# Designs tried in a protein design chat: miniprotein binders against Mucin-6 (MUC6). Part 4

Target 1, 185 residues: Mucin-6 (MUC6), of Homo sapiens (Human) (q6w4x9r395to579)
Amino acid sequence: GHCSLEGGSFVTTFDARPYRFHGTCTYILLQSPQLPEDGALMAVYDKSGVSHSETSLVAVVYLSRQDKIVISQDEVVTNNGEAKWLPYKTRNITVFRQTSTHLQMATSFGLELVVQLRPIFQAYVTVGPQFRGQTRGLCGNFNGDTTDDFTTSMGIAEGTASLFVDSWRAGNCPAALERETDPCS

## First folded at step 4 (miniprotein)

Design xc3 (from xc0 with E26F)
Fold by ESMFold2-Fast, scan of step 4:
Structure xc3 (fold): chain B 185 residues (1-185), chain A 112 residues (1-112)
Amino acid sequence: as target 1 above (185 residues)
Amino acid sequence: DIREEVKKLLEEARKLIEEAKKAGDFEAVRLLLEAVFTLIEALKTGDPEKISEALLKVSEALIRAAEKLGDPEAVEKLLEAQELLRKALEENNPELIKEAIKLIKEAAELLG
C-alpha cells in the first residue's frame, strides 16, 4: 500500500482516499502491530510563508522504544537528538540519499519512506501486504474500503477530515480545521 | 463486569493522553494511543486472553507516563498489575484480571 503527503497539506491514504487539512502539530501517520518496538511514523506540520498554503510538512519522524529518527526539510537527519551522516544504518533501518533531492528510509519490517527535500518537502510511505487491515493514523486503515479511512484515534469512523486529523495529534497544538470539505460553510 | 471496568479504563487513558499532549511528550502519547487501540480491538472480540494482552500494553504505557511524571507509587501499582495479568493468562483466572484493572485504575488516578 502507498500513502502520500504532497503539495504542503494534501494526504492520500493507503486506500486512495484523498483529503486536505489545515493543522500545525505533530500527527501520527501510521501505527501498526507490524511495526517493531511499538513503532510509529509521524509528520510535523507548521505554518507556511507561501501565499496559497497555510500549513506545510516540515519533518517526518519514526519513533519506537529504541529510535527517534527525524528527517527535516532542512536536510538534517537525527536519531535520538544526534545528527547522523548518511548513509545511516541501524539493525533494522537504513537512511540514505536516493537522489540529490530525495532521501529514503528502508526497513527490514515492510515499511519504506521516501522524502522529497526540494522543491517542496513531501513524503511517500509504502507498506507491505502484511500491513493490510492493520494500520491506523492519517494514512488510513488499509482495509480496501475508503468509507472508514477517517477512523479516529478512538476507533470511530468520521465522514469529514477535521475530527479525524485532530484525533491523531501527538502534541499540544491547535485543532485542525478543514474548510474545503465542509458543506455547512 | 470486566468489559464495563475496561470501558472505564478507556476514559482514564483518554485523560492521560490529553495530559501527555499538554506536556509535549510525543513518546507517551504514541504509547498511550497504541494501548487504547489495542484495548478497543480486544473489547470488540470479547476474548479474555485478548483483553488481558491489551491491559498489559495499557500498563506498559502508563508505566512510561508514571516514570516521566516521577510517581513511584503509580509505577509500583502498574508493575503489580502486569504480574496479575500474566498470572491470569497462565492460570486462566478472570478474577485476577479484575484485580489488575483495580490497580491500573488506582495508578491512573494517581497520575491525574
Scores: ipSAE 0.011, ipTM 0.458, lowest interface PAE 9.3, mean pLDDT 79

Design xc31 (from xc0 with E26Y E34L)
Fold by ESMFold2-Fast, scan of step 4:
Structure xc31 (fold): chain B 185 residues (1-185), chain A 112 residues (1-112)
Amino acid sequence: as target 1 above (185 residues)
Amino acid sequence: DIREEVKKLLEEARKLIEEAKKAGDYEAVRLLLLAVFTLIEALKTGDPEKISEALLKVSEALIRAAEKLGDPEAVEKLLEAQELLRKALEENNPELIKEAIKLIKEAAELLG
């Protein structure tokens, strides 16, 4: 299945339901029992300079009990707070430069992330068939039914994106967005 | 069993969402339901940041209810919920979170 975060404000779920995203916080993109060590993929959004949106993706985070891999729009990759040269390899994860404008995070557990750095920071999430019906978060539940793609963190299917999106906020927004250089957009 | 308590809270929250659709102030009720969801996450994860997040949502709903001359019983329940959440942060006590959820749901029912 494929989930995309594009144009700073657009998300397409694994079941191909599109919606717009206007929040400025850290959000859970993907949680699944298929991810090792309580793993989760998260997205950090901040205010954008783009005229047709008020929010943009600024970083993607893979968090587990062992690793906190952050890929930022400034092309810095860190793990547990330490900057890493690419290619960066762990036991189950490899981060490398796929093209001059794209980074890829490949895993041994059926998750793949491609990040576009330029001209606009964007993310593309691919999961293997073992994730079908086993995902939760902004990317949806991957069950083949778009009517429940707005399933909140509490397992309630919503008709609107706003309750869905806010239910997937992760942690403290001020702590996630320590530096804001453009508060007006 | 915390997992069974979470399932019960989810069923109760679904009823509140349906009631909120009929409410005169959907935004106040929406904020209270978001607070409930956030507190259930606090119970699941043990994360005190979730309690702080819920406290802010309850405070915003309280201001909104007071501004619109909302039900005084609902206002009283939200003030008690705020105090319980403050104590939950200080004492690291999940039973206070459960009591706050109960009061927030009752306030949402009165406002919806």
Scores: ipSAE 0.000, ipTM 0.077, lowest interface PAE 24.2, mean pLDDT 71

Design xc39 (from xc38 with E66Y)
Fold by ESMFold2-Fast, scan of step 4:
Parts: structure tokens; C-alpha cells; sequence
Structure xc39 (fold): chain B 185 residues (1-185), chain A 95 residues (1-95)
């Protein structure tokens, strides 16, 4: 399954449902029992510099009990608050420069992330078949049915993107962003 | 020379695929025999395959061939998965 974050604030779910939102926060993009160490993939959105776009993707975060890997639009990769030179490898995760404009995070557990750095910061998520029907978050539930792709964190299927997106906020926006940029505070 | 880079990439991929095939064979043999040396050899061959595939990716980037880079990354993913599974078994056996 493929999920994309493109054009600043457009998202296409694993079941191929496209939507757009105007939130500025850290959001849970993918959560699944298939991710080790209570892992989750998150997306950070902030104010857009483009006049007719209100929000844009500014960072992607993979968070688990062992790792907090942040890939930022400024081309900085950190783990647990420390800048890392690429290629960077942990036991289960490798982050490397795929092209001059793209970074990739490859994992041993069926998750791949490709981040486009230029000209527009964008992300592409690929998950293996073991994730089918076992995903939650902005990328949808990966069950082959687009009618329930807007399933909130409370398990309710919504007809609109705004309530769906808000349900997947990763806490208070100022606190979430502060935690990401200043892990030692 | 683009042709020389392409041939070198193909050779690196071929060698890596042979190493991954050997790693899988050694892991399966370990599951049948319980010989811990086979597990260690499996992990080493998977790690060697990953090194070759990373070099192939660097060369494919010089060609500007994004599709080829993506295909090699699929092999890296499979190699990492195999190495991680073998490592988990090794740790369990050797405490």
C-alpha cells in the first residue's frame, strides 16, 4: 500500500482516497501493531509560504520507544535530537540520500518512506501486505474500502476531512512542536 | 561512461542477490539442524549484500535513474528484513 503527502497539504490514503486539509500541527500519519516498539509515523504541518495554500508539510517523524527520527524540510536528519550524517543506520532502520533531492528511510518491518526535499517538501509512504487492515491515522485504515478512510482516533467514520484530521493530532500543537525541536527542554 | 556504470550496477545487484539467496539458504538450514554457525553466516552474508546494494544505489543516482534506484531499494529492504530476523533468532539462542 501507498500513501502520499504532496503539494503542501494534499494527502492520498492507502485506499487511494485523496483529500486536503488546513491544519497546523503534528499529526499521526500511520500507527499500527505491525510497527515495533510502539512505533508511529507522524507528519508536521505549519503555515505555508504559498499565497493560496494555508499549510505545508515541514517534517516527517518516526517515533518509537528507541528512536525519534526527524526528517525536516531544511534537509536535517536527527535521531533523539542529535544530527546524523547520512547514510544513518539503526538495527531496523536505514536513512540515506536516494537522489540529490530525495531521502529514503528503509526499514526491516515493512515500512518505507521517501521524502522529496526540493522543489516542494513531500512524502511517500509504502507499507507491505502485513499492514492491510491494521493501520490507523491520516493514511487511512488500508482495508480496501474508501468509504471509511476518514476513521477518527475514536473509531468513528466521518464524511468530512476536517474532523478526521483533527482527531489525529499528536497532542497540543505548541507542545508537540516544542518537543520535536527541543528534546532536552 | 553510462554503459560502464550500468554494467557495474548489474554486477553489484547480481552479487547481492546471490548473497541474499545464500543467507536464506543458511537460515533455512539452521532451522532444520540447529547449528548456530549457520545463523552467524546468514547474518554476515545479508550484511555484505546490503553494502553492495548501497554502492549500486550510489551509481544509479549518477545515472539519474530513479526507477532503478527504487528497485534496488526494494532489495535493500528485503536484505535488512532478513538480517533482522536472523539476528533476533541469534540473540534468543545465545542469550
Amino acid sequence: as target 1 above (185 residues)
Amino acid sequence: DAEELKKKIEELIRKAEELLKEAERLLKEYLETGDPELLEKSIEKAKEAIKLLREAIELAKKLGDYELVRKILELVFEAIKLADEAKKIYVEEHE
Scores: ipSAE 0.000, ipTM 0.095, lowest interface PAE 19.9, mean pLDDT 72
Fold by OpenDDE base, second read of step 5:
Structure xc39 (fold): chain B 185 residues (1-185), chain A 95 residues (1-95)
Amino acid sequence: as target 1 above (185 residues)
Amino acid sequence: DAEELKKKIEELIRKAEELLKEAERLLKEYLETGDPELLEKSIEKAKEAIKLLREAIELAKKLGDYELVRKILELVFEAIKLADEAKKIYVEEHE
């Protein structure tokens, strides 16, 4: 399964459903019992302009009982808040520079993350087949059905992206806005 | 027009796939010879493929064909996987 966060506000779920939203919060991108130590992947969005519709992905965070890794445009920060040189390797996670503009987080448990740093901060999440039907968050439920991807944290299927996205907020943040426009922007 | 865009996308995909095949060949050759230059070339080919595929994605978006976008993204991820394999080898050899 592949999930992408592109163009600052565009998401394509594991089930290949595209949607767009504008929010300035940290959201649960991926939760699954397949992630060890109660692991979760989160996406941090912030304002990129003056309007409410000018938001963009600014960081990706992997958080578990054992690890905290923050990947942003400028640095990789770990549990102790220190920026690490690459490659950074822990028990079952390795973060390294894939290309001049791309970082990769590789794991031993079937999660892969590629982050494009420039010119646009974008993220690509790949999970193994063992995750099928066992994922939740902004990347969807990976069950092969696009129609139920907007399932909230409470297990309710929503018809709009905004309510869906809001349900996966990891903090007290403003409500997200849905925009059904061309994701090319 | 739409047909022209589709043709361009197909061409980009074709070229990218060729690059990926070459990257794979180079990686295999590296595994046989141990020549680090081959590893670097392999990664470079993969990078080039990704570049073309990303261009194809943009064109597909213009078409509004997001299923196609998804398909192309699958190829991107394959390219990334290949690059990952190469990088892993590099890291392991320098530990």
Scores: ipSAE 0.008, ipTM 0.229, lowest interface PAE 9.0, mean pLDDT 88

Design xc4 (from xc0 with E26W)
Fold by OpenDDE base, second read of step 5:
Structure xc4 (fold): chain B 185 residues (1-185), chain A 112 residues (1-112)
Amino acid sequence: as target 1 above (185 residues)
Amino acid sequence: DIREEVKKLLEEARKLIEEAKKAGDWEAVRLLLEAVFTLIEALKTGDPEKISEALLKVSEALIRAAEKLGDPEAVEKLLEAQELLRKALEENNPELIKEAIKLIKEAAELLG
């Protein structure tokens, strides 16, 4: 399954459903029992301009009971709050520079993350087949059905992206605005 | 009947999740969401065993929250609920599940 966060406000779920939202919060991007140590991948969005529609991805955070890894445009911060030189390696996670503009977080448990740092901060999440039907968050549920991707954190199917996205907030933030749009358009 | 009681529990859990969000407690959010998700999925099956197992997970998540908040009463209720759930699994007794749900709800209310 491939989930992408592109163009600052566009998301394509594991089931290939594209949508757009504008929010300035931290959201659960991927949660699954397949992630060890109660792990979760989160996306941090912030204002990129003066208007409510000017929002963008600014960081990706992997958080578990054992690890906290924050990937932002300028640095990679780990558990102790220190910026680390790459490659950074833990027991089952490795963060390294893939290219001059791309970082990669590789794991031993079927999660891969590629982050484009420039010119636009973008993220690409890949999960293995073992994650099918067992994912939740902004990347959807990875069950091959696009129609139920907007399932909230409480298991309710929503018709709009805004309510869906808001349900996955990991902080006290303003409500998101939404627009269903093809991220490739 | 169990389904209805679980729904009520889910409402309490939702409140706790929202509180955790407000507090910026990401760990609590993750754990509670995981537990709630598991419970919701278990409810879809209607299998008492799966429901009981899911409720054990919910209880565990709430115990962590209760310990963090320093609420020993909530912890006690949740531990008792876990015992009931284990017994329910052993005896295949749905009434014990209901009792456990009640305790979990009460604990959740204390934490809210």
Scores: ipSAE 0.129, ipTM 0.604, lowest interface PAE 2.0, mean pLDDT 90
Fold by ESMFold2-Fast, scan of step 4:
Structure xc4 (fold): chain B 185 residues (1-185), chain A 112 residues (1-112)
Amino acid sequence: as target 1 above (185 residues)
Amino acid sequence: DIREEVKKLLEEARKLIEEAKKAGDWEAVRLLLEAVFTLIEALKTGDPEKISEALLKVSEALIRAAEKLGDPEAVEKLLEAQELLRKALEENNPELIKEAIKLIKEAAELLG
């Protein structure tokens, strides 16, 4: 399954349902019992543009009991608040520069993340078949049916993206990360 | 009927979005995603008028791609589809929407 965060404010779920949202917080992209150590993949959004009526992706976070890996639009990779040189390895996770404009986080548990740094900060999430029907968050439930892709954190299928997105808010609004550049720059 | 034709169109649009990503054409990605999102939202209402308006947006995004790639056949099909959608809106005729979807899908296939 593939999920993408593109064009600043667009998400395409694992079941290929695209949607757009407005948000300035940290959101849960992916939770699953397949992720070890209570792991979760999260996205940080912030306001962009002159009027600040639009929002865009500014960082992706992998959080578990052992690690808080942050990949930000300013091309800094941290774990537990400490900047890391690439390639960076833990027991089950490797972060490395895949191309001059892309970073990859590879894992031993069937999750891959590719982050495009330039010209626009974007993220691509790939999960193995063991995740089918066992995901929740902004990337959807990966059950092969797009009609229930807006399933909230309480298990309710919503007709609108706004209620769905709000249900996956991780509690930090504004974003928890320090930023030196405008997200839309 | 209309929903089945739209599903086929969405598959072709998905291929074009992937090709635009590979080409680094982020404006095309944005326009195509916005058009696809609008179309999916319109489908859930079951309103032929909203579906027609969404399809006009899809055709506009595809005309941009067709002109940039130099494909006059795709442009011609998309202009014909826009005329059918305009007639569908004026006459409240959902059968014209189905014909327009086929033309838009054929244009997307030429571009993909």
Scores: ipSAE 0.000, ipTM 0.229, lowest interface PAE 14.5, mean pLDDT 73

Design xc40 (from xc38 with R54L E66W)
Fold by OpenDDE base, second read of step 5:
Structure xc40 (fold): chain B 185 residues (1-185), chain A 95 residues (1-95)
Amino acid sequence: as target 1 above (185 residues)
Amino acid sequence: DAEELKKKIEELIRKAEELLKEAERLLKEYLETGDPELLEKSIEKAKEAIKLLLEAIELAKKLGDWELVRKILELVFEAIKLADEAKKIYVEEHE
């Protein structure tokens, strides 16, 4: 399964459903029982301009009972809040620089993250086949059915992206705005 | 089987490279003709290539071949660059 966060406001789910939203919150991108130690991948969005439609991905966070890794445009921060030199290694996670503009987070449990730092902060999430039907969050449920990807945190299938996205907020933030999907996103 | 996995990885890489070549061709053709469909197709081909390469990475990880992972990632980033270039053009044309 491949999920992408591109263009600042575009998401393509594991089931290849594209959608667009504008929000300024931290959202659950991926939760799954296949992630060890209650692990979750989160996406942090913030304002990139003056208008409500000017929002962008600014960081990706992996959080579990054992690890916290924050990948932002300028640094990688871990549990103690300190920036780490790359490569950074834990027991089952490795973060390393692939190019001057790209980072990779590799894991031993079937999750892989590629992050483009510049010129646009973008993220690409890959999960193994063991995750099929067992994912939740903005990346969808990875069950091969695009029609039910907008399943909320409460297990309700929504017809709009905004309600879906809002249900996966990790904090108290303003409601997200929905826009049409760009076919070239 | 490790050997079989390697073969699968090579096949995925090969297919991805073919897709990237096609994506580049389509992009060039767009630049010549201005047909927006070509641009969209170019982006699509690049995205497909990325998917295949990411799959290849997973297989390479199973093999524990991190050098191979790095190699494949280089291709991924090239594909992303191509897609981004095409997307940039698209945005500029629609502003």
Scores: ipSAE 0.017, ipTM 0.271, lowest interface PAE 7.5, mean pLDDT 88
Fold by ESMFold2-Fast, scan of step 4:
Structure xc40 (fold): chain B 185 residues (1-185), chain A 95 residues (1-95)
Amino acid sequence: as target 1 above (185 residues)
Amino acid sequence: DAEELKKKIEELIRKAEELLKEAERLLKEYLETGDPELLEKSIEKAKEAIKLLLEAIELAKKLGDWELVRKILELVFEAIKLADEAKKIYVEEHE
């Protein structure tokens, strides 16, 4: 299945249900028992303009018991708070520059992430068939039925995106995940 | 063996390229006819192509061929772009 985060406010679920999203915190994109070591994929959103309804993706985070990989719109990749040179490899995960404007996080467990850095920060999540019916979060439940894609963290199907999105807040705000820029060159 | 693995990767890529060509055809036909079933089929074909390309990437990783992985990822990105164009049209028509 494929899930996309585009144009700062658009999300398309694994079951191809599109919706617009307005929020300024960290949200759970994907939780699944198929992810090793209690893994989860998260998205960080912040204000993008003078309009109070405009928000944009500023970072994507993969968190597990061993790793906290952050890919920022500033083109910085960190793991557990330390900046990493690309290509960066762990046992199960490789982060590398696919093109001058795109990074990829490839995994051994059926999760792939492509991040567009320019001209606008966007993310594309792909999961293998083992994830079917086994996902939770903003990317939906991947069960082939779009009517229950807005299933909240409490397991309730909602008719509106706002209640659905709010249920997947992770409690962190974008500033907490931002990295200080080095004042050189 | 490595040669058999390369053949399997090539077959997955070939099937994915056929699916992407069909997805693009369906999207173009939708723009002419307005038939929502064509738009849905286009998205479905693009998603299936992405699935096959990801399988090919896993096999390419087993070969240790990161240049091949990157080439296949370019096709994944083309497939995602096509699916996203179709989905954006879907959102605009339903709002």
Scores: ipSAE 0.000, ipTM 0.114, lowest interface PAE 17.6, mean pLDDT 73

Design xc41 (from xc38 with K61Y E66L)
Fold by ESMFold2-Fast, scan of step 4:
Structure xc41 (fold): chain B 185 residues (1-185), chain A 95 residues (1-95)
Amino acid sequence: as target 1 above (185 residues)
Amino acid sequence: DAEELKKKIEELIRKAEELLKEAERLLKEYLETGDPELLEKSIEKAKEAIKLLREAIELAYKLGDLELVRKILELVFEAIKLADEAKKIYVEEHE
């Protein structure tokens, strides 16, 4: 299955349901028992300098008990806070430059991530058939039914993207703090 | 610094867990009595717990402890689940 994060704030789920949201937080993109060591893929959204986007993807994180691999729009790849030069390899994960503008993270467990660095930061997630019906997060549940792709972290199917997206927040949300502490905005 | 940071994270987690237990108790009591004040209090407690856990995550990231970040994320998901369940019920009752 394929899930994409494009155009700053557009998402297409594994079941091909498109939606858009506006947010400045870290969100769970993909969570599954098929990911080793309690692994999860996360997406970081922040306010962009891009004229035609209010919020945009700024980093993708793969987090497990062993690894914290961060791929950022500044073209920096880190693992557990340490900068890594490409190609970078662990036992089950390899990060390398696929093209002059794209990085790929390939894994042995059926997950592949392609990140477009330029002209706009975008991400493309591919999962093998073993993930079918066993995914949770912004990319949906991969069960072949688009009517329940907005299943919240509680397991409730919602009709709107906003409640769905909010349920998958994984960190601080600076947008709320900015509204309170910046009197000129 | 690292030890003080760990202590602060542990304190935030403990307070959040206490708030979540209260939120769950209030929600269960609401399901038996139908008292909307209990539902509102449940949502308030869950939101407060989420706020504390978000602070704990920020500190855990600074500490670089991946297992601690993962553990706190599990608690955040449970708190969000509880809050979303209660908020959905609230919307249905007040529409």
Scores: ipSAE 0.000, ipTM 0.111, lowest interface PAE 18.8, mean pLDDT 72

Design xc44 (from xc43 with E56Y)
Fold by OpenDDE base, second read of step 5:
Structure xc44 (fold): chain B 185 residues (1-185), chain A 81 residues (1-81)
Amino acid sequence: as target 1 above (185 residues)
Amino acid sequence: TPEERLKELLDKAEKLIEEAFKLAQEGKTDEAIKKVEEALKLIREAIELAKKLGDYELVRRTLELVFKAIKVLEEIEEESG
């Protein structure tokens, strides 16, 4: 399964459903029992301009009972809040620079993350086949059906992206907006 | 046309990824990385074109090339580590 966060507000789920939203919160991208130690992948969005539609991905966070890894445009921060030199390795996770502009987080449990740092901060998530039907969050449920990708944290299928996205907030933030804008914006 | 350009970009990107994979297998890691970087550049442009065309399925398909490129990089990392 492949999930992408691009262009600041564009998401494509594991089931290949594309959608857009504008929010300024931390959202759960991927939660699954297949992730060890109650692990979850999260995305941090913030304002990138003055308008409500000017939002962008600013960081990706992997959080478990054992590890906290924050990948932002400028640094990789770990459990103790210290910026780490790359490559960074834990028991099951390795973060390394794959290109001049891309970082990769590789794991031993079937999760891969590639982050484009510049010029646009973007993320690409890959999960193994063992995750089929067992994923939750903005990346969807990876069951081959696009029609139920907007399943909320409470297990309810929503018809709009905004309500779906809001259900996966990891903090107290304003409601997400769904706008029909230029897909390149 | 935008469609023709898109096809060109994808074809070139695929070729570069294939070349990168071969180079990686040969232990030519630096050259392989350069090919991947070049492929990613083309893929990014392709994605933007696909978005402009409003074909999000095509965007998704294009993104598959990114993941192929990632696999090459993973192979390089495993061989160099």
Scores: ipSAE 0.011, ipTM 0.233, lowest interface PAE 9.2, mean pLDDT 87
Fold by ESMFold2-Fast, scan of step 4:
Structure xc44 (fold): chain B 185 residues (1-185), chain A 81 residues (1-81)
Amino acid sequence: as target 1 above (185 residues)
Amino acid sequence: TPEERLKELLDKAEKLIEEAFKLAQEGKTDEAIKKVEEALKLIREAIELAKKLGDYELVRRTLELVFKAIKVLEEIEEESG
């Protein structure tokens, strides 16, 4: 499955449901039993000017009991708070510069991340078939049905993106603005 | 041999990604996604094998295929949404 974070605040879930939101928090993109050591992928949004959005993606974080890898729009990669030069390798994760504008994070456990640094910071998440029906977070539940892609952290299917997004906030931060639009054609 | 297996995995993954792109252009979104998922599974095996061989350039090549797979999915998303 593929999940994308584009154009500041546009998201398309693993089941291809598009939505948009406005928020200034860290949000859980992906949690799954398939991720080792209680791993989770998270997205950091902050106030910034992008067409159709008042907020934008500023960093992507992979957090587990072993690692806290942060890839920021400033082209800085850290693990557990220490800056790392690319290529950066751990047991299960390799972070590498693919082009002058793109970084990749490859894993041994079926999660792949590509980050576009310029001209707009964007992220693309790919998970293997082992994750089918076993994901939770902003990227949806990957069950082949878009009608329940807005399943909150409490297990409730919502009709609007704002309630869904707010349920996946990580930490003590403001609620997302109540706005839901499809990506512009 | 591990080197032959790695080449086989990469060649198969690249072919699947090319097939997925053609399916996406035909509007066969579900079939295209399935081919990309197949390719990514092979790429994960290739990455693990390349790491065991200690060949950084082969790891780089596997990451290039991941990027191509994601571009196919991005194309599908633009057409369907």
Scores: ipSAE 0.000, ipTM 0.083, lowest interface PAE 20.4, mean pLDDT 69

Design xc45 (from xc43 with R44L E56W)
Fold by ESMFold2-Fast, scan of step 4:
Structure xc45 (fold): chain B 185 residues (1-185), chain A 81 residues (1-81)
Amino acid sequence: as target 1 above (185 residues)
Amino acid sequence: TPEERLKELLDKAEKLIEEAFKLAQEGKTDEAIKKVEEALKLILEAIELAKKLGDWELVRRTLELVFKAIKVLEEIEEESG
């Protein structure tokens, strides 16, 4: 299964359902019992000064009990807060420069991440067949049915992308209703 | 064969990207985005097949198509912004 994060604010799920959102938070892309050590893949979105959209992908994070690997738009790779030179290898994960504009994170457990660094920061997530029907997050449930791809963190299928996206927030971000209040009034 | 499947995926993805670029130039933004998203689904499948075959020239061609798809999306954002 393949999931993509592109053009600053576009997401295509593992079941190929496209949607767009605007947000400035860390969101869970992928949770699965197939990921070792309580692993999760996350995406950081923030205001963009480079693209003409107000919100864009700025980092991708793989978090487990042992590792916090951050790949940022500034071409910096860290693990547990320490900067790493590429290629960077752990027992189960290797991060390396695949092309002059692309980094790859390859794993032994059926997850691959390809990140385009320039001209636009974008991410492509690939999971093996063992993940089928076993995923949760912004990338959907990988069950072959697009009608339930907006399943929230509480297990409810939503008709709108905004409620779905907000349910997968991993950071301390204000709710959409609070953002509508003028903070400078 | 896997090679025939890979060629089919790449050829279809390239056509979809060309159609998306033409739609973007015509101001048909929603249709262009749908074509790019369809192309990217095919491209991601092609990357996996190319890696399994060990054909790094086809992996390279696949990544070039990803870059072209991104350029179409960038064009759409600039025209819409």
Scores: ipSAE 0.000, ipTM 0.096, lowest interface PAE 20.2, mean pLDDT 68

